# Ledger of designs, part 113: VH-VL binders against q0aze0

Target 1, 268 residues: q0aze0
Amino acid sequence: MKIILVNNRFKENTEKKAQEIAGQLSALNVEVIIDNGLDEPYAGTVDFIMVLGGDGTMLRAARRYGQRAIPVLGVNMGTVGFLSNIEINELAEYLPLILREEYSLEARMMLEVAVFQQQSLLTRVFCLNELLLRSNSPRMLSFALEISGQKLEPYRGDGLIVSTTTGSTAYSLSAGGPIADPQLDAFIVTPVASHIINKRPLVVSPEREISLHLLEEREAIIGIDGQIKMDFGAENRVLIKRAPHPLLMVNLKAKPFFTSIDRSLQRQ

## First folded at step 4 (VH-VL)

Design o5n (framework fv_oberotatug)
Fold by ESMFold2-Fast, scan of step 4:
Formats: sequence, structure tokens, C-alpha cells
Structure o5n (fold): chain C 268 residues (1-268), chain A 125 residues (1-125), chain B 107 residues (1-107)
Amino acid sequence: as target 1 above (268 residues)
Amino acid sequence: EVQLVESGGGLVKPGGSLRLSCAASGFTFSNAWMSWVRQAPGKGLEWVGRIKSKTDGGTTDYAAPVQGRFTISRDDSKNTLYLQMNSLKTEDTAVYYCTTDWSYTVTGFYYMDVWGQGTLVTVSS
Amino acid sequence: DVQMTQSPSSLSASVGDRVTITCRASQGISSWLSWYQQRPGKAPNLLIYAASSLQSGVPSRFSGSGSGTDFTLTISTLQPEDFATYYCQQANSFPLTFGQGTKVEIK
């Protein structure tokens, strides 16, 4: 068995803990590759991905490895989060089940984001939560949203979020989007500070293709999962569709989504 | 483990040029967004500009006061960030910091994750 | 440009005190705000990102709140190492802009 351990070097003691876990796994005849996020993703074949950290580390792991159809387990390091399944102090208990492949998988849709300049593909990225289009200047944006060839009335405002259902509790929620069951596949399209009061969040089939482009020369950026930023100008177009593969999340114990989000909303 | 070390600061006359360097270690430099931030003596922080990683297009952005005079570049083979400063003015006198603009969080862009110690640039006649 | 204004410009406090610093944006910036600490003679370091998220390794006595135009940094129980200048910074609009800073001084 070959396992990738994903950690974040910028988090307290995670590199040391990753080395300790790698030693334990090696003693059980498991080959371990450590990914701290600073190097290129491991290019070889692996059997399992263990993410050591919070939601941010899981989002990075999903972008790097989510399209490979490999089981991904989130192991929490004592932070609050929605994407981890077990706590670090529970890992020893669950390790035998992991090695025997005694777990269920939950499929979480991902976005495929392709940014073009004219007809040339500039970049293609995958993400678990959302794409954010936002102004990078004091001026509001004027932009076009097209859904499966249908051109909507122009948007005016600070931007737009295109989110997965997993991302419904992230930036889309802060911008007024709905809370969605992550077991559902859908795009959630949420305006950011729209000048037009009647622009509402849309819930759209994941089979649809969404495109965005600016109607005026403005400075804007595309943000991915709150972790990647790209310039976006009037010469650019972004195409968003469902990624070819969902992220396969490992379930070793029940994690009640609705009671967790309800508790979180009462704290906000 | 992650470290940034600036160098190249010094005294220069108005209208002169100076190049600052920032040596990076402890991370994969080519995947990092990098910024320059300056601080005039006794004053606050002022963003100068940024350069994106190769994977994000390698483009640069600048604050208005330095646009057209300063150029940010990077040499990924040497893990080094540069700030080329031309047509220097007395108001460019400041400590210049290089930073990583590396986001590891969910719902926002945070900037200036890791900072160097700074290098002083003094522009005077 | 988005103008960031901090209040107060300086304050005097004793170890153990609760300290609050406010930051106001000239226009809405959602939650795209970070807080930095700069100790005398040192480079700044990141404390808070996305208005309320604590950077890993930063003590839990630091917290951030707010959205839109009004933001607050709170230090619940001031420690000797917390005497420093604090800066807010918006990332919603280009160029990136900092507040003028709030100096927390020993009383």
C-alpha cells in the first residue's frame, strides 16, 4: 500500500506529526509520500490519501489529487472544520480499518475551471468549494453570465460566486447563498453585493456549463477555494463545469452535516 | 524553516536606480506569490506590488506611486525575488520587505504570510 | 482606492488588559481583511485573515470580527510580547491598502 500524507508546513507541528505518522505507517509496510503543499503533486500511483489538518489543507488536497478517484481521509488536528472525518487522537483506532479498506466513500462534486484568453486555454484548475469573480479595483464590475448558452441580463456589482454544494457553507453562505445538502450535485450561483436588488442566488443543474466574461475593461480576479488568485480582464473568459471525477471522501464514522451547520450558524 | 532575506538596500540620489533581492528558502519558491511592502521611517505599511507564481501566469501588479518606475521579477532557478527601482524619489525612502502572498485558508485571500527582515533604501541628495 | 482608517492611532495598556482596535473601510470589502502585528524593530507578522480566522500558531487571545466596512481586532488578555503596532489590510480591491496602524504602548 502507498499513501500520500498531505500536511501544511505553515501550521504548528504538522510537519513533525506527519513524520511521526509516516514512521508508524512504514512499520506496517506502507509506503508513505509526504506532500506539504510546497512542491509539485506526487505524480505516481497511490492507494489512499490522508490529509492532516483543517479544511484548508483538505481543499488543497482536493485540487491536487481529487481527480484521481483515490480515497481521501480528512484527519483533524484539533481545529473546527467540516471536511475532516476523524480526529488525530482517533487515528490509531481507525488505522486497521483503513488498511483493510473497511470504510464507505462519499462522493463530493468538484468544479472544473478553465480560463481562456481569446481561444487559448491559459489555465485549468479543479476545486471543491467555489470560484469567486470579484473586482480588484474601487469600481463595481459589469459582467455577463451565460448558463448552457442562455445569456442572462448583465450583472452589476462586486462579483459572483459559483459554488459546489460542499462550498454552500463557505464563501457563498457569507454572500447570501443557500445552505445545500452536500450529497446533492448542483451549482450555486450567488451574486456578491449586486447593484440590482432582484439578482437572486441560482441553483443550477451540475450538467450545465457556466461562462463568465467582463462587459467593460475593469480590473478583476478569479479566486479558487480562497487559495488561488488569477487576473481576469475583458479579454478573458472563464468556463465552469462539473469536474470529471468527484472527490471520494472516506467515512469512518458518522458526521451529521445539518446539526453541525445549525450549531455554526447560531455562533455567527 | 521558511525564510526570506532581503539585500541590496543603501543610499541613492534622486533619479538614481537600485535593485533589491530577496532570497527564499524552505519552500518551493516557484509556486509562491511574492509581494514587496515598504515602510517609510516612522510611518505605516504601504503595498508596493506583487508577482504571481508560474502556475498563475507570472504577472505583476503595482501600486500607483511606483507604476512605470519599479519592476518586480523572479528567478525560480535561484529562488530569488527582485525589485528593480528606477527614477527614485525622496518619498521612496523606506524599509522594503519581501513577503509570500500564499493563501492556505478557506474563505478569503490573506496576504503577506511570511515576511523578510527588510532592507533600508534611503533616497537623498 | 479603498481607504482604511484605524482607531485609535495609539493606546496605553497594562498586561492583563482587554484591548480593542477598530478598522473602517471607505467602501464594502466583505470579509477580505487581514490583521498584522509589528513589534518594535521587527518585520510584521500575520495574525488574522478573512476578518475572523486565526492564523496557525497565533495565540487564541487574538480574535477578529466584522464584515463590510467595520472591523475589530481584540486581544482578550494583553501579554508583554503584545506591545506592538497593529495594522489592518484589505484585499477586496486593488491596490492592496493598509490602515495607518495602532500602536499599543505600555502604560
Scores: ipSAE 0.000, ipTM 0.392, lowest interface PAE 16.3, mean pLDDT 84

Design q1 (framework fv_patritumab)
Fold by ESMFold2-Fast, scan of step 4:
Structure q1 (fold): chain C 268 residues (1-268), chain A 123 residues (1-123), chain B 113 residues (1-113)
Amino acid sequence: as target 1 above (268 residues)
Amino acid sequence: QVQLQQWGAGLLKPSETLSLTCAVYGGSFSGYYWSWIRQPPGKGLEWIGEIYHSGSTNYNPSLKSRVTISVETSKNQFSLKLSSVTAADTAVYYCARGLYYTVSGSYRYFDYWGRGTLVTVSS
Amino acid sequence: DIEMTQSPDSLAVSLGERATINCRSSQSVLYSSNNKNYLAWYQQNPGQPPKLLIYWASTRESGVPDRFSGSGSGTDFTLTISSLQAEDVAVYYCQQYYSTPYTFGQGTKVEIK
């Protein structure tokens, strides 16, 4: 068995904890690869991915490994989050179940984001939460949104979010989008409205293709899961569709999504 | 094909602001990060920071509080401002083009460099 | 920050002889699964900007003579000039691009004996 340990390089002592866990797994004849975010994703075959950290670390793991159809377990290191399933102090208790493959899997849709410069593909990335198009200046953007080739009326404002249902509680929520059951597959298209023209959030089929481009040359960026930032100009086009594979999240104990989000909203 | 032409102030007093500009000719300005790198006399090279054609910047943490890099995409130019200079800022300043390994990751080596501008900060 | 240390600080070599420059990083710049070392070498002639010679530790930049070669992996790297020519008299710098901030070695000055 080969396991990737993904840790948060920006948190103190997480590297020491990852090495400690790697040593314990190696003693059980498990081969361990540590991914702290500095290198390219491990290219070899692996059986399991263990993410040590909060939701941000899980988002990075999903972008790097989510398309490989490998079980991914979120292990919380002390931060409240939605994407972790067990706490670090519970790992020893659940480890025998992990090694015997005695767990259930929950599939979470992902986005495939392809960015073009004119006719040339610049990059293709995957994400678990959302793509954000936003102005990088105080000036509003003017941009075109197409859904499966159907052209909508031009958008004017600070930007747009295209989110998965898992991402419905992230930036989309802050911009006025709906809370969605993460077990459903859908795109949530939420405008970032701060100017005269207002649009409503859209919930559309995950089989649709969404395309964005600027109608005027403005300074804009594309953000992926709040972690990757890419420049976006009038010569760029982005195509968003359902990724070929969902992220397979390991479920070792029940996670009460609706009560968790309800409490979070009360705290504000 | 690509050439970087730079200009700006050469002699400064302590506490003044350094200002340098770099213009890119003969190649695409878009799609690359453009860096400022300095070299004190007889010493090694120090990366200051980088900017993308959109205005997105990354700075060396040791200089972050004093550095601003800006861009004028219509002119294919980018500029460095370094505030509150001291004698330690005396160096030749270079602009350079950064090549990156992947657009999702930022790992840069430098294939084209400007001629350099000597900046002297008098005690 | 990753610290880059070169040795020697200066080197005197006869024309036609081999010159060897070493560079050490304070931590590994190798990703083992892809075997890529995030390490570059530059040549700087007096009064001129640095010129890229080698990237990915061993890949020669277009137009760079075959006498220049890079080797090494992880934390220990070498730039070799197999047969020193007069135009090779310069200061040479290594650079890591594994992590920000990008960092350079202090330089090695190559002179003719």
Scores: ipSAE 0.000, ipTM 0.368, lowest interface PAE 20.9, mean pLDDT 84

Design q10 (framework fv_patritumab)
Fold by ESMFold2-Fast, scan of step 4:
Structure q10 (fold): chain C 268 residues (1-268), chain A 122 residues (1-122), chain B 113 residues (1-113)
Amino acid sequence: as target 1 above (268 residues)
Amino acid sequence: QVQLQQWGAGLLKPSETLSLTCAVYGGSFSGYYWSWIRQPPGKGLEWIGEIYHSGSTNYNPSLKSRVTISVETSKNQFSLKLSSVTAADTAVYYCARGWTYDYISGSPFDYWGRGTLVTVSS
Amino acid sequence: DIEMTQSPDSLAVSLGERATINCRSSQSVLYSSNNKNYLAWYQQNPGQPPKLLIYWASTRESGVPDRFSGSGSGTDFTLTISSLQAEDVAVYYCQQYYSTPYTFGQGTKVEIK
């Protein structure tokens, strides 16, 4: 068995903990690859991915490895996040289940984001939570949204979020988007500080293609899962569609999504 | 347009808990790490810790046992709690925004709150 | 931890003349995968928060005057103010954001003459 341990070297003591876990796994004849974000993603075949850290580390792991159809387990090193399943102090208890493959998998859709300059492809990335288009200056954006060839009336405001259902509790939520069951596959399209009062969040089929471009020259950026920043100008176009493979998230213990989010929102 | 407004109690006695809040206006809360940085009178800058909108945190090891940073994403706010304060914790406390790039956390702090003077005296 | 050391602690320069501040890190802050130096420079006026001047060692923040420039790579970095103006009288800090804890230099006070 070969396992990738993904950690964030900037998170306190995660490198030391990753080394400890790697030693424990090696003693059980498991081959371990440590990915702390400094090098290229491991290119070989692996059986399991263990993410040591918070939601940010999981988002990076999903971007690097999510399209490989490999089980990914989120192990929280601190406060419980939405993307972790177990705490680090529970790992020893659950490790035998991992090695015996006695766990369920939750499929989480991902976005495929392609950025063009006219008809030339500049980049293609995958993400688990969302793409954000936003102004990088005090000026509002004017931009066009097209859904599967259907052109909507122009948007005017600070930007737009195109989110997965997993991302519904991330930036989309703070921008006024709905809370979505992460078991559903859908795009959630949420305006950011729209000047058009009746521009509402949209929930659309994940089989649709979403396209965005600026209607006038502005300083804007495209953000991917809050971790990758790309400049975006009037000469650029972005195309968003469902990624070929979902992220396969390991479920070792029940996480009560609806009661958890409900309590979080009531404590506002 | 991005503005960070901070508030909290400025006068504390030794052993009390410092509590400060920072609210973000005029820009995106998601996609950034939000930090607390302090500056004792006449001295340099010390990074305390950071939080991502998901609740993921990194703390300065020298303060980790006393520090908690939390986020209220629905309000675009994040807060600092520092327990068991002493006179050495007297400082101006700033909240600040850091942009993440690529796979690595950590970026320069491009927007700062105005600062809150915290005085710890018996 | 990465320790940041600035030199000099204070610098007096005539108006219109060049000011040079040096910063050294105890280990390299160059990330080989993207070839970027995780180093920033800040200006702090009395009673105000620091203001970002330069990031990635040499990229000027939007709105920062041309007279400010950054250079260097790895462990040795320089902030240059090509023609000092009265409003440039401040304390300047370098900062690494290569690894946590993020650390700052001790500061360099720039004064006129």
Scores: ipSAE 0.000, ipTM 0.399, lowest interface PAE 12.2, mean pLDDT 85

Design q2 (framework fv_patritumab)
Fold by ESMFold2-Fast, scan of step 4:
Structure q2 (fold): chain C 268 residues (1-268), chain A 123 residues (1-123), chain B 113 residues (1-113)
Amino acid sequence: as target 1 above (268 residues)
Amino acid sequence: QVQLQQWGAGLLKPSETLSLTCAVYGGSFSGYYWSWIRQPPGKGLEWIGEIYHSGSTNYNPSLKSRVTISVETSKNQFSLKLSSVTAADTAVYYCARDTIYYDSSGFKPFDYWGRGTLVTVSS
Amino acid sequence: DIEMTQSPDSLAVSLGERATINCRSSQSVLYSSNNKNYLAWYQQNPGQPPKLLIYWASTRESGVPDRFSGSGSGTDFTLTISSLQAEDVAVYYCQQYYSTPYTFGQGTKVEIK
């Protein structure tokens, strides 16, 4: 068995903890690769991915490894998150189940984002939460949105979010989007500070293709999961589709989504 | 640990193209934005632009028509080209690392810098 | 573009005394969704590149002495050196990283009286 341990290089204790866990796993005849973000993603075959950290570390792991259809376990190291399944102090208890493959998997859709300059593909990235198109200045954007070849009336505003259902509780929520059951596969299209007040969030089939381009030259950026940013101008077009593979998240214990989000939204 | 080594031509005539390269050692090139920042003698700092290892760029609008930043991922290098230089482009040019989000809390800019390259335009 | 303005342009302080530098942004650099101020402070010694001192307005970079502290929120920020040492003679810059283009203050030169 070969396991990748993904940690967050910006948290003081994660490297030490990763080394400790790697030692424990090696004693059980498990080969361990540590990915602390300092090297390129491991290119070899892997049986399991263990993510040590918060939701941000899981987003990075999903971008690096999510398309390989390998089980990914989120192990929380301090703050509560939506993408972790167990706490670090529970790992020893659950480790035998991991090694015996006694767990269930939950599939989470991902986005495939392709950025073009005219006819040429500039880059292709995958993400778990969302793509954000936003103005890079106080000036409002004017942009075109097409859904499966259907041209909508032009948008005017600060930007647009195209989110997975997993991302519905991230930036889309802050911009006024709906909370979605992560068991559903759908795109959520949420306007950011639209000048046209009747522009509503849309929930659309994940089989649709979404394209965006600017209608006038403005300074804009594309953001991916809040972790990657790219320049976006009038010569650019972005195409968003469902990624070929979902992220396969490991469930070792019940984590009820609706009570968790309800507690997060309500002050007690 | 992380070290940025920079090099390129130091003396240019007006109308020529400035070319500088920065190489990253001791850490991952992937997962970060890499920036160019300049400082004219006796003046403050001006951000020029940044590049991700995939080739995605953001440029300062004041320089966008003249600036190109490119990446050579196999060598862990990124390069600056600035066309049509004038005496106003005389400055020390620095390369620097941008950290990006590793949790949802945000990012930190410019934690590692190259030593700087003095570029003089004119006689 | 977000304009950054520092005050004063220069400051002369005796060894062991407090130095205070102010920075004002033309618009808020507080991001409401994560409650973070996208504001950094740098120290630049003659002939050297800038060195990161403070980020998120008040978080001290690893290895930076605790006599350096940052405070403020929104548009008004302060860098404080509680007890000036000889090695603190430098130019200090504030920077916003809320949006591109990233912009810096004009600098404050700190000298010993």
Scores: ipSAE 0.000, ipTM 0.466, lowest interface PAE 12.8, mean pLDDT 85

Design q3 (framework fv_patritumab)
Fold by ESMFold2-Fast, scan of step 4:
Structure q3 (fold): chain C 268 residues (1-268), chain A 120 residues (1-120), chain B 113 residues (1-113)
Amino acid sequence: as target 1 above (268 residues)
Amino acid sequence: QVQLQQWGAGLLKPSETLSLTCAVYGGSFSGYYWSWIRQPPGKGLEWIGEIYHSGSTNYNPSLKSRVTISVETSKNQFSLKLSSVTAADTAVYYCARVYVEYTSGYFDLWGRGTLVTVSS
Amino acid sequence: DIEMTQSPDSLAVSLGERATINCRSSQSVLYSSNNKNYLAWYQQNPGQPPKLLIYWASTRESGVPDRFSGSGSGTDFTLTISSLQAEDVAVYYCQQYYSTPYTFGQGTKVEIK
């Protein structure tokens, strides 16, 4: 069995714990590849991905490996988050189940984001939470939104979020979007600080294609899962659709989504 | 451990073009913005611009007409060209990695710096 | 552009005493949607590149001693060194990353009294 162990490069205790866990797995005849974000994604075949850290580390793992149809387990190291399934102090208890493949998988949709200049594809990226279009200056944007070829009235404001249901509790929530059941597949389209009070979040079929482009020459950026930043100008357009493969998240322990989110919101 | 190594011309005459290169060793070049920041002797820091491995750039508007940043992805390198230099461009030039979260960043890894002197 | 102003320009503090550096932005660097302050602090020793100390106004970078702390929100920020040590003699810079161009304060030189 070959496992990728993903950890946070900014957390020394997660690196130390990753080395410790790698040693334990090696003693059980498991090959371990450590990914701390500094190298290119491991290109070989692997059987399992274990993510040590908070939601940010899971988002990076999903972006790097989510399209490979490999089980991904989030192991929390003391942060409050939504993408981990077990705590680090529970790992020893669940390790035998992991090694025997005695767990269930939850499929989480991902976004495919394609950025174009004219007809030319500049880049294609995948993400678990959202794409954010925002102004890269204090000036508001004017931009066009199309959903499956249907042109909506122009948007004016600070930006727009196109989110998965997994991303509904991330930046989309902060911008006023709805909380969505992560078992549901849908795009959530949430305006950011719109000058038009009546611009509401939209919930649309994941089979839809969403396109965005600027209507005025402005300095803007596209953000992916809060971790990747790309320039976006009037000559650019972005196409967003359902990614070919969902992220396969490992369930070893029941984590009741609705009571967890309710408790989290009471603390904020 | 990721390291940045930088090099280029240290002595220039007014009107010449400054050319500096930064190479990334021991870590991924892809997935980050890479920046140039300068510091005139005894003064503060000025951000020049940044580039993504795809070639997408953001420049400081005060320098935009004179600055070009480019990437050589196959070599894990990015380069700065600053045209029409004057004595005011005398500075230590740093390359740096931009950590990006929520679409904005801070500088978590810095090169050692290259002193560029512009004199007649 | 967002202008960053530090005070004081220079500060002399005895070993073991508290050093306080202030940083003010011409516009708020707090993004209300995520409740984060887009502000970092750097330490620069003579002849060396700057080193990241604090990001998101108050989050200490890995390996940075607990005597360094960041505080503040919106437009008014403070870097505190609770008990100055000899290796803390350096120039300190604040930096906003709320909007491009990224801008730095003019620097505060910390010296032993």
Scores: ipSAE 0.013, ipTM 0.586, lowest interface PAE 6.9, mean pLDDT 87

Design q4 (framework fv_patritumab)
Fold by ESMFold2-Fast, scan of step 4:
Structure q4 (fold): chain C 268 residues (1-268), chain A 122 residues (1-122), chain B 113 residues (1-113)
Amino acid sequence: as target 1 above (268 residues)
Amino acid sequence: QVQLQQWGAGLLKPSETLSLTCAVYGGSFSGYYWSWIRQPPGKGLEWIGEIYHSGSTNYNPSLKSRVTISVETSKNQFSLKLSSVTAADTAVYYCARGRLFYGSGTYYMDVWGRGTLVTVSS
Amino acid sequence: DIEMTQSPDSLAVSLGERATINCRSSQSVLYSSNNKNYLAWYQQNPGQPPKLLIYWASTRESGVPDRFSGSGSGTDFTLTISSLQAEDVAVYYCQQYYSTPYTFGQGTKVEIK
C-alpha cells in the first residue's frame, strides 16, 4: 500500500506531524509520499490520499489529485471545516479501518476550468468549490455568460461565481447563492453585486458547459477555490464544465451536513 | 512504474486511414492528458493532439480536419485515427503522458511509448 | 502558433567539456499569473523516444544527472551540460507548452569532438 500525505508546511508543527505519521505508516509496511505543496504532484500510482489540515489543504489536494479516482481522507488539525472527516487525535483509532479499506466513499463533483487567449489554451485546472470572475479594480465588469450555447443578456456588476454543490457553502453562499446538498451534482451560478435587477442564482445541469468573457477591456481576475488567481482580460475566454471524475471523499465518521450548516449559519 | 504500449498498422497507401492504439499500464489512466506526437524521418517533433480520459480533445490546427483521438476508459487505452494519408504523414508516431502541474492545464510529456513507424508509400 | 528556434543545429564537444544549447520562442512563454516559464527540454537517442530532462525551464526531472541544467526566461532559454559524458550524445529538443499547439525546436545534435 502506498499513501500520499498532503500537508500545509506553513502551519505550525504540521511538517513534524506529517513526518511522525509517515514513520508510523512505514512501520506498518505502508509506503508514504509527503506532499507539502512546494513541488509538482506525485506522478506515480497510490492507493490512498490523507490530507492533514483544514479545508484549504483539502482544496489543494483535490486540485492536485482529485481526478485520479483515489480515496481522499481529510484529517482536521485544528480549524473546523466542512471537508475533513476525522480529527488528528482520532487518526490512531481509525487507522486500522483505513488499512483494511473499511470505509465508505462519497463522490463530490469537481469543475474543469479552461482559460483561453484568443484560440490558444492558456491553462486548464480543476477545482472543488468554485471559479470566481471578479473585477480587480473599483470599476464594475460587463461580461457575457453562455450556457450550452444559449447567450444570456449581458451581466453588469462585480463578477460571477460558478460553483459546485460542495462550494455552495463557500463563496457562493456569501454572495447570496443557495445551500445545496453536496450529494447533488449541479452548477450553481451566483452573481456578485449585480447592477441588473433580478439577476438571480441559477442551478444548472452538470452536463452543461458555461463560458464567460468580458465585453469591455477591464482589469479582472479569475479565482479558483480562493487560492489561485489568474489575470483575465477582454481577449480571454473561460470554459467551465464538469470534471471527468468526482473527488472520492472517505467517510469513517458520520458528518450530518444539514445540522452542521444550520449551526454554522446561526453563528454567522 | 507507468508504461505505454502502442500498436497499429505500419504500412499504408495514400488515402487510407492511419489507426494506432496506446495502452497504459502500471499507473492511473484517469486525471492525465494523453498525447500523440510524430516525427518524420530526419526531422523534428510535431504534436498531433491530446485527450483527457473523459474524451475531451485538443488538436493541432494543421491536422484538425483529419485527426480523431478517442479513449476507451474501460481498457485504459486511447487511439489515433488520421484520415486521407499522404507521403507527408510518413513518421514515427509516439504516444505520451502529459503531466499536470498544480494549478496548470498545460503539459509537458514525462512518459513516452516506444514509437510506431508508419510508412505511406505510393 | 509559437515558433521554437534552436541554435546551433549541431555541436561537437570534447568529453568533460561544457555543451550549451539555445532555444528561442517567437513570443513569451512566461505566464504572469504563476510566474512560470512553460518550457521543457528532451533528450533523444537514436531509435528511441524522447526523454524528459527539464521542465518549467529549470526544474530537473527525477533521475536526470545534475550536469544537466536549464536557464532563461520569457523568450530565451539555455540547456547546459556542464561536463559532457559519452552517453549524452543525442539530439536535444526544446518544447513550449504555454499554448496549443505545443511546439518543438528543430533539434540540436550533440556529438563528441
Scores: ipSAE 0.000, ipTM 0.419, lowest interface PAE 15.4, mean pLDDT 85

Design q5 (framework fv_patritumab)
Fold by ESMFold2-Fast, scan of step 4:
Structure q5 (fold): chain C 268 residues (1-268), chain A 123 residues (1-123), chain B 113 residues (1-113)
Amino acid sequence: as target 1 above (268 residues)
Amino acid sequence: QVQLQQWGAGLLKPSETLSLTCAVYGGSFSGYYWSWIRQPPGKGLEWIGEIYHSGSTNYNPSLKSRVTISVETSKNQFSLKLSSVTAADTAVYYCARDFTYVSGEYLRGFDYWGRGTLVTVSS
Amino acid sequence: DIEMTQSPDSLAVSLGERATINCRSSQSVLYSSNNKNYLAWYQQNPGQPPKLLIYWASTRESGVPDRFSGSGSGTDFTLTISSLQAEDVAVYYCQQYYSTPYTFGQGTKVEIK
């Protein structure tokens, strides 16, 4: 058995804890690869991924490994978050179940994002929460949205979010998007400060292809999961579709999504 | 360790359809693009196309009208069909593991290759 | 399509000496947003499939000896073998993966003098 431990390099406690856990797993004849963000992702075959940290660390793990159809367990290190299943102080209790593969899997859809310069592919990125198109200056954007070949009327505003259902509680929520059951597969398309009246958030089939391009030369960026930022100009276009594989999240104990989100919203 | 096993008919007549299959062992089939690349005798490498386990494909435009790549995910296999072959299609055909998509910016290259299948087109 | 051109077509180097192979792309393979060069190098021994040596223009693949190094940016790239060994006799190919179709250089044959 080979396990990747993913941690946040910028949290000193997680690095020390990852080394401790790696030692424990190694003593049980488990091969451990530590991904602390310093190096490129491990390219070999692995059986399980354990993410030590908060939601940000899980988002990085999902982008790096989510398309490999490998079970991914979120272990909370004391941060507030929605993507972890167990707490670090519970790991010893659940470790035998992990090693015996006695757990259920919850599939979470991901986005495949392809950025083009006209006909040339510049990059492909997978993400768990969302793609954000936004202005990188005080100036409003003018842009075109196409859904499965259907050209919508132009958008004018600060930008647009294309979100998974998992991402419905992230940037899409702040922009006025709906809270979605993460068990559903759907794109949520949420305008950011639209000047065009009646531009509403859209909930569309995950089988749709969504494309975006600027109608006027502006300074804009594409943001991925709030962690990656890319320049986006009028000669660029982005194509968004459902990623081929969902993230397979390990479920060792019941996690009440609706009560968790309800408490979070009451605090705001 | 990832191992690619490939097979298919090596001798074809002009106008026939080339059919090759590649099976993946020892590693995850899902999460990668899988490519076909060919090399005519004494010449360089030419990329044919790629496929994801979902069936999403990209093809070399020079071959797009004749090429189909398909996947059988339950068997960890992907296959190449090239129609209307001519002597110019004589080459060693390789299957290969394509780029690992991680963080969108990490694209490794073709890191595991099948042994190659010599395809000869002659009458 | 992006054309890849290598130089020289063939190179004869004494054992232990430095070998240098150049690769030029018809357009930049540097993506400005991530500052990465979408370029790889492969080694091919007779009768065998190519083997990945270097990706991102300068990152060495696991298991590849330290004597292999890649450098360059944009349109001009170099593969260097600092101290040629007998097992390094092979054909070397550069490849861009900036855009489809992925394209390879014509190859450089490295021989021992």
Scores: ipSAE 0.000, ipTM 0.428, lowest interface PAE 13.2, mean pLDDT 85

